# Miniprotein binders against Mucin-6 (MUC6), part 48

Target 1, 185 residues: Mucin-6 (MUC6), of Homo sapiens (Human) (q6w4x9r395to579)
Amino acid sequence: GHCSLEGGSFVTTFDARPYRFHGTCTYILLQSPQLPEDGALMAVYDKSGVSHSETSLVAVVYLSRQDKIVISQDEVVTNNGEAKWLPYKTRNITVFRQTSTHLQMATSFGLELVVQLRPIFQAYVTVGPQFRGQTRGLCGNFNGDTTDDFTTSMGIAEGTASLFVDSWRAGNCPAALERETDPCS

## First folded at step 9 (miniprotein)

Design uc22 (from lc7 with R14Q)
Fold by ESMFold2-Fast, scan of step 9:
Structure uc22 (fold): chain B 185 residues (1-185), chain A 112 residues (1-112)
Amino acid sequence: as target 1 above (185 residues)
Amino acid sequence: DIREEVKKLIEEAQKLIEEAKKAGDLQAVRLLFQAVWTLIEALKTGDPEKISEALLKLSEALIEAAEKLGDPEAVEKLLEAQELLRKALEENNPELIKEAIKLIKEAAELLG
């Protein structure tokens, strides 16, 4: 399956459901029992430098018991807070420069991440068939049914993206739940 | 009965997730999110074996938190809960699952 984080704040789930959100936090992107040592992919969103109202992907984090691999939009790769020269290899993970504008994180456990650094920071997540029906987070549940792609961290299927996204916040960020029923101009 | 107790335990785990977020502990957040997810999925199946396995996963996440906080009483309660859950699986005894949930709740209260 394939999940993409594109154009700053657009996401397409493993079941091909597109959505957009507006939020500034670290979010659980992918969580699965198929990831070793309870690993998780996380996505970091921050405000765009030029726009008041836009958010954009600024880093992707792979976090496991042993590793905290961070790939930032400034082309810095760290593990457990230390900058790494590419190619960077562990026993099960290799981070390398695929092209002048793309980095790849390849793993032995069926997860692959490609990060576009320029002109816009974007991420593409590929998972093997063993992940089908076994994923949670912003990338959806990968069960072949788009109607429950917005399943919150509580297991509740939502019809809109806002509650879904907010339920997967992993950082110390204020709740950004939609409280407005009337437009403000 | 067990379904209601598990739902209450999920609520306690969610409170711990919020505390972990405030502490900036991404390791605790990842483990607790996974444990809660596994528990919700197990609850949907109604399978006592899957519920017991999910509770073991939650207890493991809580042991990690208890060890970091230096709370040996919470660790001891969680280890006892794990023993009860293993016995529940071996003996097919749902009363042991309820006893384990009680111990996990007590440990969560010590950690919260």
Scores: ipSAE 0.440, ipTM 0.737, lowest interface PAE 2.7, mean pLDDT 83

Design uc23 (from lc7 with R14E)
Fold by OpenDDE base, second read of step 10:
Structure uc23 (fold): chain B 185 residues (1-185), chain A 112 residues (1-112)
Amino acid sequence: as target 1 above (185 residues)
Amino acid sequence: DIREEVKKLIEEAEKLIEEAKKAGDLQAVRLLFQAVWTLIEALKTGDPEKISEALLKLSEALIEAAEKLGDPEAVEKLLEAQELLRKALEENNPELIKEAIKLIKEAAELLG
């Protein structure tokens, strides 16, 4: 499964459903029992301009009992709040520079993350087949059905992105603005 | 009906997840999520042993939450529930599971 966060406010789920939202919060991208040590992948969005519609991805965070990895445009920060030199390696996670503009987080448990740093901060999440039907968050449920991708944290299928996205907030943030727009438009 | 009681418990736990999100307690979110997921999967099997094990995991997650919030009553209930669950596993007694669920639910309500 492939999930992408592009163009500042566009998301394509594992099931290839595209949607758009404007929010300035931390959201759960991926939760799964397949992630070790209670791991979760999260996305941090912030204002990128003056208007409410000017929001963008500013960081990706992997958090587990063992690891905290924050990938932002300028640095990679770990548990101790220290910027680390790359490559950075833990027990089952490696973060390294893929290209001059791309970082990659590789894992031993079927999660891959590629982050484009410039010119636009974007993220690409790949999960193995073992994750099928066992994912939750903004990236969807990876069950091959696009119609139920907007399943909230409470297990309710929503027809629009707003309530769906808000349900996956990882903090007390304002409600996201919904804009059902195809990333190709 | 154990299944129905577990479902109700899951609902309560999910409420706590939402509260944890609002509070920004990501650790609680993760722990509760994992526990709830495991419990849901256990319910699918209908295996009392798996259900009991899942309930133990949920209890553990809730204990951590209770300790963080400083609710000793909730902790006590959850510890008792764990004891009942262990006994249930040993004795293969579904009634003990029901009693444990009740305690876990009460604890969850206290934390909500």
Scores: ipSAE 0.005, ipTM 0.215, lowest interface PAE 10.0, mean pLDDT 88
Fold by ESMFold2-Fast, scan of step 9:
Structure uc23 (fold): chain B 185 residues (1-185), chain A 112 residues (1-112)
Amino acid sequence: as target 1 above (185 residues)
Amino acid sequence: DIREEVKKLIEEAEKLIEEAKKAGDLQAVRLLFQAVWTLIEALKTGDPEKISEALLKLSEALIEAAEKLGDPEAVEKLLEAQELLRKALEENNPELIKEAIKLIKEAAELLG
C-alpha cells in the first residue's frame, strides 16, 4: 500500500482517501504491530512562512526503542540528535540519497519511506501486504474500505478529517483546522 | 466487570499520554499510543487472552515511565501485575486479570 504527504498539507491514505488540514504539530503517521519494537512514523507540520492559513510538512520521524531518525526539509538526517552522513545504516534501516532531490529510508520489515526535498518537501510511504488491516495514524487503516479511514486514536470512525487528525497529535499543540475538503466523488 | 475496569485504565493511560505530550516525550507517547490501541482492540474481542496480552503491553510502557521517573513502588506493582497476567494466560484464569488490572491502575495513578 501507498500513502502520500504532498503539496504542503494534502494526505492520501493507504486506501486512497484524500484529505487536507491546517496544523502545527508532530502527528502519528503510521503505527502497526508489524513495525519492530512498537516503532512509529511521525510527521511534523509547521507554518509555511508567515502564512496563517497554510502549513506544510517539515520533517518525518521514525521512532523505535533505540532510534529516533529525523529527516528534515533542510536535508539534515539525525539519529538520536546526532547528524548522520549518507548513506546511514543500522541493522534493519538504510537511509540514502536516491536522487539529487530525494532521500529513501529502506527497511528489512516491509516499510519504505521516500522524501522529496526540493522544490517542496513531500513524503511517500510504502508498506508490504503484511500491513493490510494493521495500520493506524494519518495514513489510515489499510483495510480496503475508505469509509473508516478517519479512525481516531480511540478507535472511533469520524466523518471529518479535523477530529481524526487531532486524535493523532503526538505533541501539545493547537487543534488542526479542517481545510475545504468535500467528500470527494 | 473486567471490561469496565479496562475502560478505566484506558482513561488513566490517556491522562499519561497528555502528560507525555506536554513533556515532549515522544518515546512515551509512542509506547502509550500503541498500548492503548492494543487494549481497545482486545476489549472489542472480549478474549481474556488478548486482553491479558494488551495489559502486558500497557504495563511495559508504564514500567519504562516509572523507571525514568525513579518510582520503584510503581515498578514493583507493574512487575507483580505482569506475573499475574502471565499466570492468567498459563492457567486460563480470568480472576487473576482483575487483580493485575488493580495493580496497573494503582501504578498509573502513582505516575499521573
Scores: ipSAE 0.661, ipTM 0.814, lowest interface PAE 1.3, mean pLDDT 85

Design uc24 (from lc7 with E11L)
Fold by ESMFold2-Fast, scan of step 9:
Structure uc24 (fold): chain B 185 residues (1-185), chain A 112 residues (1-112)
Amino acid sequence: as target 1 above (185 residues)
Amino acid sequence: DIREEVKKLILEARKLIEEAKKAGDLQAVRLLFQAVWTLIEALKTGDPEKISEALLKLSEALIEAAEKLGDPEAVEKLLEAQELLRKALEENNPELIKEAIKLIKEAAELLG
């Protein structure tokens, strides 16, 4: 299955459900029992420069018990806070430059990430068939049914993207739905 | 009822997720998300084995949070809970699951 993070704030889930959101946080992009050592893929969004009301992908993070691999829009790759020269290889993960504008993170466990660095930072997630029905996060549940693609971190299917996205926040940031004039508490 | 006690732990874990977010502890946050989801799924099945496995994941997430905060009492309770859960799985004994839940709850309260 294929999930994409494109055009600043557009997401297409593994079941091909498109949606858009405006948030500035670190979000769980993909969790699965198929990921070794409690691995998780995360996406970091921040305000998009001079656009004032748009957000954009600024980094992708793969986090497990052993590794914290960060690929940022500045073309810096770190693991556990240390900058790495490419190609960078761990036991099960290789990060390398696929083209002049693309980096790839290949794994031995059926997860592949391709990051476009220029002209716009974008990410493409590919998972093998063993992940079918076994994924959760912003990329959806990969069960072949789009009606439950907005399943929150508490296992509740929502009709709109906003509550779904907010439920997968992993960072210390205000909910995208909260307004200063109408605080929900 | 084990199911009701597990539901209470899910609520406690949700509180700790918010605290871990404030601390910037992405390791604890991801492990707590994993544990909460696993507990929710185990609760749907009702299998004591799956509930025990989910509680082990919760205890691992709590140890991560406790070690960063430097709380050795919480870590000690969680390690004891893990031993009880492994024994519960080996002996098929639901009474040990209840004892483990009590220890996990006490550890979560120390971390909260």
Scores: ipSAE 0.479, ipTM 0.773, lowest interface PAE 2.6, mean pLDDT 84

Design uc26 (from lc7 with K7L)
Fold by ESMFold2-Fast, scan of step 9:
Structure uc26 (fold): chain B 185 residues (1-185), chain A 112 residues (1-112)
Amino acid sequence: as target 1 above (185 residues)
Amino acid sequence: DIREEVLKLIEEARKLIEEAKKAGDLQAVRLLFQAVWTLIEALKTGDPEKISEALLKLSEALIEAAEKLGDPEAVEKLLEAQELLRKALEENNPELIKEAIKLIKEAAELLG
């Protein structure tokens, strides 16, 4: 399955349901029992534009028991707060420059992340078939049914994106917004 | 009713999630969201074994929080709850699940 975070504020779920939201926080993008060590993929959003009518992706975080890998719009990759030179490899994860404008995080457990750095910071999440029906977060539940793609963190299917998105807030707000160069510490 | 007690426990876990968010503790948020979700999924099955497994996962998340906060009373209650849950799985005894839920709820209230 394929989930995308594009154009600053657009999301397309694994079941191909598109939506748009306004948010200035860290959100759970993907959790699944298929991720090792209770891992989670998170997305950090902040204000863009003067009108306050726009928000944009500023960082993607992969968090597990042992790793906190942050890929930010400033083109720095950190793990556990330390900047890493690419290619960066752990036991199960490799982060490398795929093109001059794209980074890729490849894993051994069926998750792939591609991040576009320029001209607009965007993210693309791919998961293997083992994740079908076993995902939750902003990317939806990957069950082949778009009518329940707005399933909140409490397991309730909503008709609108606002309650759905808010239920997946992971915090780091307003603290993330008060930091200049590291919205996810 | 086990389902009613688990729903109340989810409410206590929600409070801890809000405190973890305020603290900027992404590790605690990650673990608590995972635990709450597994409880919600287990409740849909009505299977006491799946509910017990989900409660073990919640107790693991709460033990990590209790150890970070230096709360030995909460840790002791959670370890006792884990022993009751393991016994419930071995004996197929749902009354032990109810006793474990009470201990987990008491620990969550100490932490919240």
Scores: ipSAE 0.511, ipTM 0.777, lowest interface PAE 2.4, mean pLDDT 84

Design uc27 (from lc7 with K7I E11R)
Fold by ESMFold2-Fast, scan of step 9:
Structure uc27 (fold): chain B 185 residues (1-185), chain A 112 residues (1-112)
Amino acid sequence: as target 1 above (185 residues)
Amino acid sequence: DIREEVIKLIREARKLIEEAKKAGDLQAVRLLFQAVWTLIEALKTGDPEKISEALLKLSEALIEAAEKLGDPEAVEKLLEAQELLRKALEENNPELIKEAIKLIKEAAELLG
């Protein structure tokens, strides 16, 4: 399955449901029992450029018991806060420069992450078939049904992307729904 | 019954998620999200074994939080709850699950 984070704030889930959101926070992108030691992928969104109205992906984080691997739009890769030279290898994970504009994180457990650095920071998540029906987060549940792709962290299918996205906030940030109503209130 | 008490624990765990977010503790957020999801999925099955396994996951997340906060009373309650859950699985005794839930709830309340 394939999930993409493109064009600043567009997401296409593993079941191919597209959506967009306007939140600025760290979000749980993917959690699954198929990830070792309760691992998680997280996506960091912030404002880009002078206008401050645009939401854009600025970093992707893989977090497990032992590792906190951060790949940022600044082309810096850290693990547990320490900058790493590429290629960077652990027992189960290798981060390397795939092309002049792309970094790849390859794993032994069926997860692959490709990050485009230029011209726009974007991320592409690939998971093996063992993840089918066993994922949750911004990338959806990978069950072959797009109607429940907006399943919140409480296990409830929502009709709006904003409630879905807000439920997966991992950072100390305002709710996206509150921000969306601010210009009118 | 057990279902209602587990739902109350999910609410307490969600409160702790908000505190972990405020603290910038992504590790605690990761573990608590995992535990809450596992409990929600276990409730859908109605299987006492899966509920017990999910409660063990929640107790693990709470022990890490309690150790960081230096709360030995919460740690002791959670270790006792884990022992009761292991005995519940071995003896097929749902009364031990109820006792474990009570201890986990008390520990979560000490931490939040």
Scores: ipSAE 0.579, ipTM 0.799, lowest interface PAE 2.0, mean pLDDT 84

Design uc28 (from lc7 with R3E K7E)
Fold by ESMFold2-Fast, scan of step 9:
Structure uc28 (fold): chain B 185 residues (1-185), chain A 112 residues (1-112)
Amino acid sequence: as target 1 above (185 residues)
Amino acid sequence: DIEEEVEKLIEEARKLIEEAKKAGDLQAVRLLFQAVWTLIEALKTGDPEKISEALLKLSEALIEAAEKLGDPEAVEKLLEAQELLRKALEENNPELIKEAIKLIKEAAELLG
């Protein structure tokens, strides 16, 4: 399955449900029992430098008991607060430059992250079939049914993106505002 | 009943999540979210084994919080709860699960 964080504030879930929001916080992007050592992907959003009314992705974080890998829009990769030169390898995770504009975090446990650095910071999450029906967070539940993609942290399916997004906040932040999913509107 | 007591425990865990957010403790927030979700999924199954495994996950997250806050009483209660949950899994004994839930609730109240 594929989940994308594009165009500043647009998200497409693993079941291909698109939505967008306005928020400045760290959010749980993906958590799953398939991730070792209680691992989780998180997405950091902040005010956009292009428009004062917009927010955009500024960093992606992989956090487990052993690792805090941060990939930020300033093209710095850190683990546990220390800057790392690429390629950076651990036992189960490798972070490397895939192209001049893209970084990749490859894992041994069926998770793959590709980050576009330029011209706009964006992220693409790929998970293997073992994650089907076993994901939670902004990327949805990966069960093949889009009607429950807005499942909150309490396990309740919501009809609006704002309640869904707010339930996955990992910081002390203001509530997210609902936005239209059509980029032409 | 076990299901009702677990639902009350989830509400206590949510209060701790809000306190962790205020403290900027991203590690604690992450672990508590995982523990709460695991408990919610376990409740849907009605399986005492899955509920016990989920309660062990919650106790792990709470031990980390208790150690950071320097609350040895909460740590002791949580370690005792983990022992009861392991015995519940080995003996198929639901009474041990109820006793463990009581200790986890007491620890959560000390931390909140």
Scores: ipSAE 0.228, ipTM 0.625, lowest interface PAE 5.0, mean pLDDT 81

Design uc3 (from lc7 with V36M)
Fold by ESMFold2-Fast, scan of step 9:
Structure uc3 (fold): chain B 185 residues (1-185), chain A 112 residues (1-112)
Amino acid sequence: as target 1 above (185 residues)
Amino acid sequence: DIREEVKKLIEEARKLIEEAKKAGDLQAVRLLFQAMWTLIEALKTGDPEKISEALLKLSEALIEAAEKLGDPEAVEKLLEAQELLRKALEENNPELIKEAIKLIKEAAELLG
C-alpha cells in the first residue's frame, strides 16, 4: 500500500482517500504491530514558509525503542539527536540519497519512506502486504474500505478530517482546522 | 465487569497521553498510543488472552513512565500486575486478570 503527504497539507491514505487539514503539531502517521520494537512514523507540521496562513510538512520521524530518526526539510538526518552522513546504515534501516531532490529510508521490515526535499517537502510511505488491516494513524487503516479511513485513535470512524487528525496529535497543540479547496481550481 | 474495568483503564491511558504530550515525551506518547489501541482492539474480541496481552503492553509503557518520574510504588504495582497476568495465562484464571487491572489502574492514578 501507498500513502502520500503532498502539497504542504494534502494526505492520501493507504486506501486512497484524500483529505486536507490545517495543523501545527507532530502527528502519528503510522503505527502497526508489524513495525519492530513498537516502531512508529510521525509527521511534523508547522506554519508554511511559502504562506504564513497555511501549514506544511517540515519533518518525518521514525521512532522505535532503539532509534529516533528525523528527516527534516533542511536536509538534515539525525538519529537519537546526532547528525548522520548519508548513506546511513543500521542493521535494519538504510537512509540514502535516491536523487538530488529525494531521500529514501529503506527497511528490512516492509516499510519504505521516500522524502522529496525540493521544490516542496513531501513524503511517500510504502508498506508491504503484511501491513494490510494492521495500520493506524494519518495514513489510515489499510483495510480496503475508504469509509472508515478517518478512524480516530479511539477506534471511532469520524465524518470530518479535522476530528480524525486531532485524535492523532502527539504534541500539545491547537486543534486542526479542515481546509476547504475550490473544486473548480 | 472486566470490560468495564478495561474501559476505565483506557480513560486513564488517555489522561497519561495528554500529560506525555504536555511534557514533549514522544517516546511515552508512542508507547501509550500503541497500548491504548491494543486494549481497544482486545476489548472488541472479548478474548481474555488478548486482553491480558494488551494489559502487559500497557504495563510496559507505564513502567517506563514510572521509572522516568521516579515513582517506585507505581513500578512495584506494575511488576506485580505483570506477574498476575502471566499466572492468569498459565492457569486460565480470569480472576487474576481483574486483580492485575486493579493494580494497573492504581499505578496509572499515581502517575496522573
Scores: ipSAE 0.552, ipTM 0.783, lowest interface PAE 2.0, mean pLDDT 84

Design uc30 (from lc7 with I17V)
Fold by ESMFold2-Fast, scan of step 9:
Structure uc30 (fold): chain B 185 residues (1-185), chain A 112 residues (1-112)
Amino acid sequence: as target 1 above (185 residues)
Amino acid sequence: DIREEVKKLIEEARKLVEEAKKAGDLQAVRLLFQAVWTLIEALKTGDPEKISEALLKLSEALIEAAEKLGDPEAVEKLLEAQELLRKALEENNPELIKEAIKLIKEAAELLG
């Protein structure tokens, strides 16, 4: 399955449900029992003045008991706070420059991350079939049904993205609020 | 009622998630999210064995947090809870699960 973080603050879940939000925080993007050592993928959003959105993706983090790999829009890759030269390899993870504008994090456990650095910072998450029905976070539950893709961190399916997104906040940040669209605009 | 006690424990764990967020401790937040979700899924099964396994995961996340905060009393209670949960699984004794939940609640309150 494929999940994408594009155009600043647009997300398409593994079950192909699109949504957007206006929050600025670190969010749980993907957690699964299929990730070794209690691993999690996280997305960092901050305020943007140049995008169609008021918020934009600024970093992606892979966090486990042993590793904190951060890939930022500054084109810096760190693990546990230390800058790393590419290609960077651990036992199960390799981060390398795929093209002049793209970085890739390949893993031995069925997770792949591709990050577009320019012209806009974007991320693409690919997971193998072993993850089906076993994911949670902003990328959804990968169960083949889009109606429950907004399942909160408490296991409750929501009809709107705002409560769903807020439930997956991992930082001390204000709650994301979905902007009302004037029906007469 | 074990189910109601576990629900209260989930709420205590959620308070600890908020404290970890305030501290900027992404490791603790990650582990607590994992543990809370595992416990919620175990409750849906109604299986005491699954609930015990999920409580062991929660206790592991809380021990990690307690060690970083330097709270030996919380660590001690959590280690005792883990031993009770292992015995509950080995002996198929749900009364031990209730005792373990009480210790985990006390540890969570010390941390929160």
Scores: ipSAE 0.329, ipTM 0.680, lowest interface PAE 3.6, mean pLDDT 81

Design uc31 (from lc7 with I17F)
Fold by ESMFold2-Fast, scan of step 9:
Structure uc31 (fold): chain B 185 residues (1-185), chain A 112 residues (1-112)
Amino acid sequence: as target 1 above (185 residues)
Amino acid sequence: DIREEVKKLIEEARKLFEEAKKAGDLQAVRLLFQAVWTLIEALKTGDPEKISEALLKLSEALIEAAEKLGDPEAVEKLLEAQELLRKALEENNPELIKEAIKLIKEAAELLG
């Protein structure tokens, strides 16, 4: 399955449901029992430099008990707060430069991440078939049914992207609804 | 009975999400999201064994939070709860699950 984070604030889930949101926070992108040591992939969004009313992806984080790998739009890769030269390898994860504008994080457990650094920071998540029906987060549940792709962190299917996205918020951030009421946004 | 106590734990964990987010503790937030989801899935099965396994997962998340907050009393209660849950699985004894839930609740109350 394939999930994409493109064009600043657009997401396409593993079941190919597209949506857009506005938020400035760290969000759970992917969690699954198939990830070792309860690993999680997270997406960091901040305000866009193009429009004050828009947000864009600025970093992707892979977090487990052992590792906190951060790939940011400024082309810095860190693990547990320490900058790493590429290629960077751990027991199960290798981060390397795929092209002059793309980094790849390859894993031994069926997860692959490709990050486009330029001209716009974007991310592409690929998971193996073992993840089918066993994912949660912004990338959806990968169950072959798009009608429940907006299942929140509490297991409730929502009709709107904003409530779905807010339920996967992992940081201490302002509420998205407050920005929606800004008359100058 | 056990199902109702688990529902109360899920609500307590919801409050802990907010505290972990305020603290900027991504590890605690990560573990709490997984633990709550595992509990919700286990609750739907009605299987005491799966509920016990999910409660072990929640106790792991809470230990992470308790250690970072420097609360040894909460850590001690959670370690005792884990031992009761392992014993419940070995002996097929649902009464031990109730005792473990009580300890997890007490630990969660100490944490926030």
Scores: ipSAE 0.331, ipTM 0.674, lowest interface PAE 3.5, mean pLDDT 80

Design uc32 (from lc7 with K22D)
Fold by ESMFold2-Fast, scan of step 9:
Structure uc32 (fold): chain B 185 residues (1-185), chain A 112 residues (1-112)
Amino acid sequence: as target 1 above (185 residues)
Amino acid sequence: DIREEVKKLIEEARKLIEEAKDAGDLQAVRLLFQAVWTLIEALKTGDPEKISEALLKLSEALIEAAEKLGDPEAVEKLLEAQELLRKALEENNPELIKEAIKLIKEAAELLG
């Protein structure tokens, strides 16, 4: 399955449900029992710089009991706070420059991440078939049914992206905002 | 009913997730989200063995939070809960799950 984070604020889930949100926080992209060492993939969003209502992806984080791998729009890769030369290899994870504008994180456990650095910072997540029906987070539940893709962190299926996205916040920051939920705009 | 007691723990775990978010502790948030999801999935099955296994994961997440906050009383209660859950699995005894839930709840209240 494929999940994409594009254009700064657009997400397409593993079941191909597209949505957009406005928020400036760290969010859980993907959690699954198929990820070793309680691993999770996270996305960091911040203001676009031209409008306070716009948001853009600024970093992707893979966090487990062993590793905190951060890939930022500044083209810096760190693990547990220390900058790493590419290619960077651990027992199960390799981060390398795929092209002049793209980095790839390849794993032995069926997760692949491709990050576009220029012209816009974007991320593409690929998971193997063993993840089917066993994912949760902003990328959805990968169960073949788009109506359940807005399942919150507490297991409730929502009809709107705003409540879904807010439930997956992993930091102390403002709630995600959708234009359609604001009566004054 | 074990299912009703587990639903109450899920609500308390939600409060701890929000407190961990407020503290900026990504590790605690990660572990608590994983534990809560495992509990929700186990609750759907109604299987006491799976519920007990999910509660073991929640106790592990709470132990890490308690150790980080320097709360040895909470750690002690959670270690006792883990032993009760392991015995419940070995002896097929659902009453031990109820006792473990009570200890996990007491530990959660100490943490927040």
Scores: ipSAE 0.309, ipTM 0.695, lowest interface PAE 4.2, mean pLDDT 82

Design uc33 (from lc7 with K22Q)
Fold by ESMFold2-Fast, scan of step 9:
Structure uc33 (fold): chain B 185 residues (1-185), chain A 112 residues (1-112)
Amino acid sequence: as target 1 above (185 residues)
Amino acid sequence: DIREEVKKLIEEARKLIEEAKQAGDLQAVRLLFQAVWTLIEALKTGDPEKISEALLKLSEALIEAAEKLGDPEAVEKLLEAQELLRKALEENNPELIKEAIKLIKEAAELLG
């Protein structure tokens, strides 16, 4: 399956449901029992000057019991707060420069992340077939049914993205309610 | 009713998630989100065995939090709950699940 975070604030789920949102927080992008040691992929959004959005993706985080790998729009890769030179290898994860504009995080457990650094910071998540029906987070549930792609962290299927996105907040955020679309001011 | 007690426990775990978010503790958020989701999925099955396994997962997340906060009373209650849950799985005894839930709630209140 394939999930994309593009154009600052657009998301396409593993079941190919597109949506967009206005948010400044760390969100759970992907959790699954297929990830080792309760691992999670998270996406960090913040205010930006992207042409069609006031908020955009600024970092992707892979968090497990041993690792906190952060790949940021500043082209810095850290693990547990320490900057790492590429290629960076752990037992199950390798982060390397795929092209002059792309970084890749390859894993031994069926998860792959490609990050576009330029011209716009974007992320592409690929998961193997073993993840089918076993994912949750902003990338959806990967069950072949788009009508429940907005399943909140409490297991409730929503018709719109706003409550869905808000339910997957993982960090400290502004008190204001998350919005599905940017104000067209 | 085990279902109603587990629902209350999910609500307590959600309060701890909010506290973890405020503290910026992404490790705690990761584990608590996983535990809550596993409990929600287990409740859908109505299977006491899956509910017990999910409660063990929640207790693991809470033990990590309790150890980080230096709360040995909460750790002790959670270890006792884990023993009861393992016995519940072994003996197929739902009364032990109820006792374990009570201890987990007490530990969550100490941590909250």
Scores: ipSAE 0.622, ipTM 0.807, lowest interface PAE 1.6, mean pLDDT 84

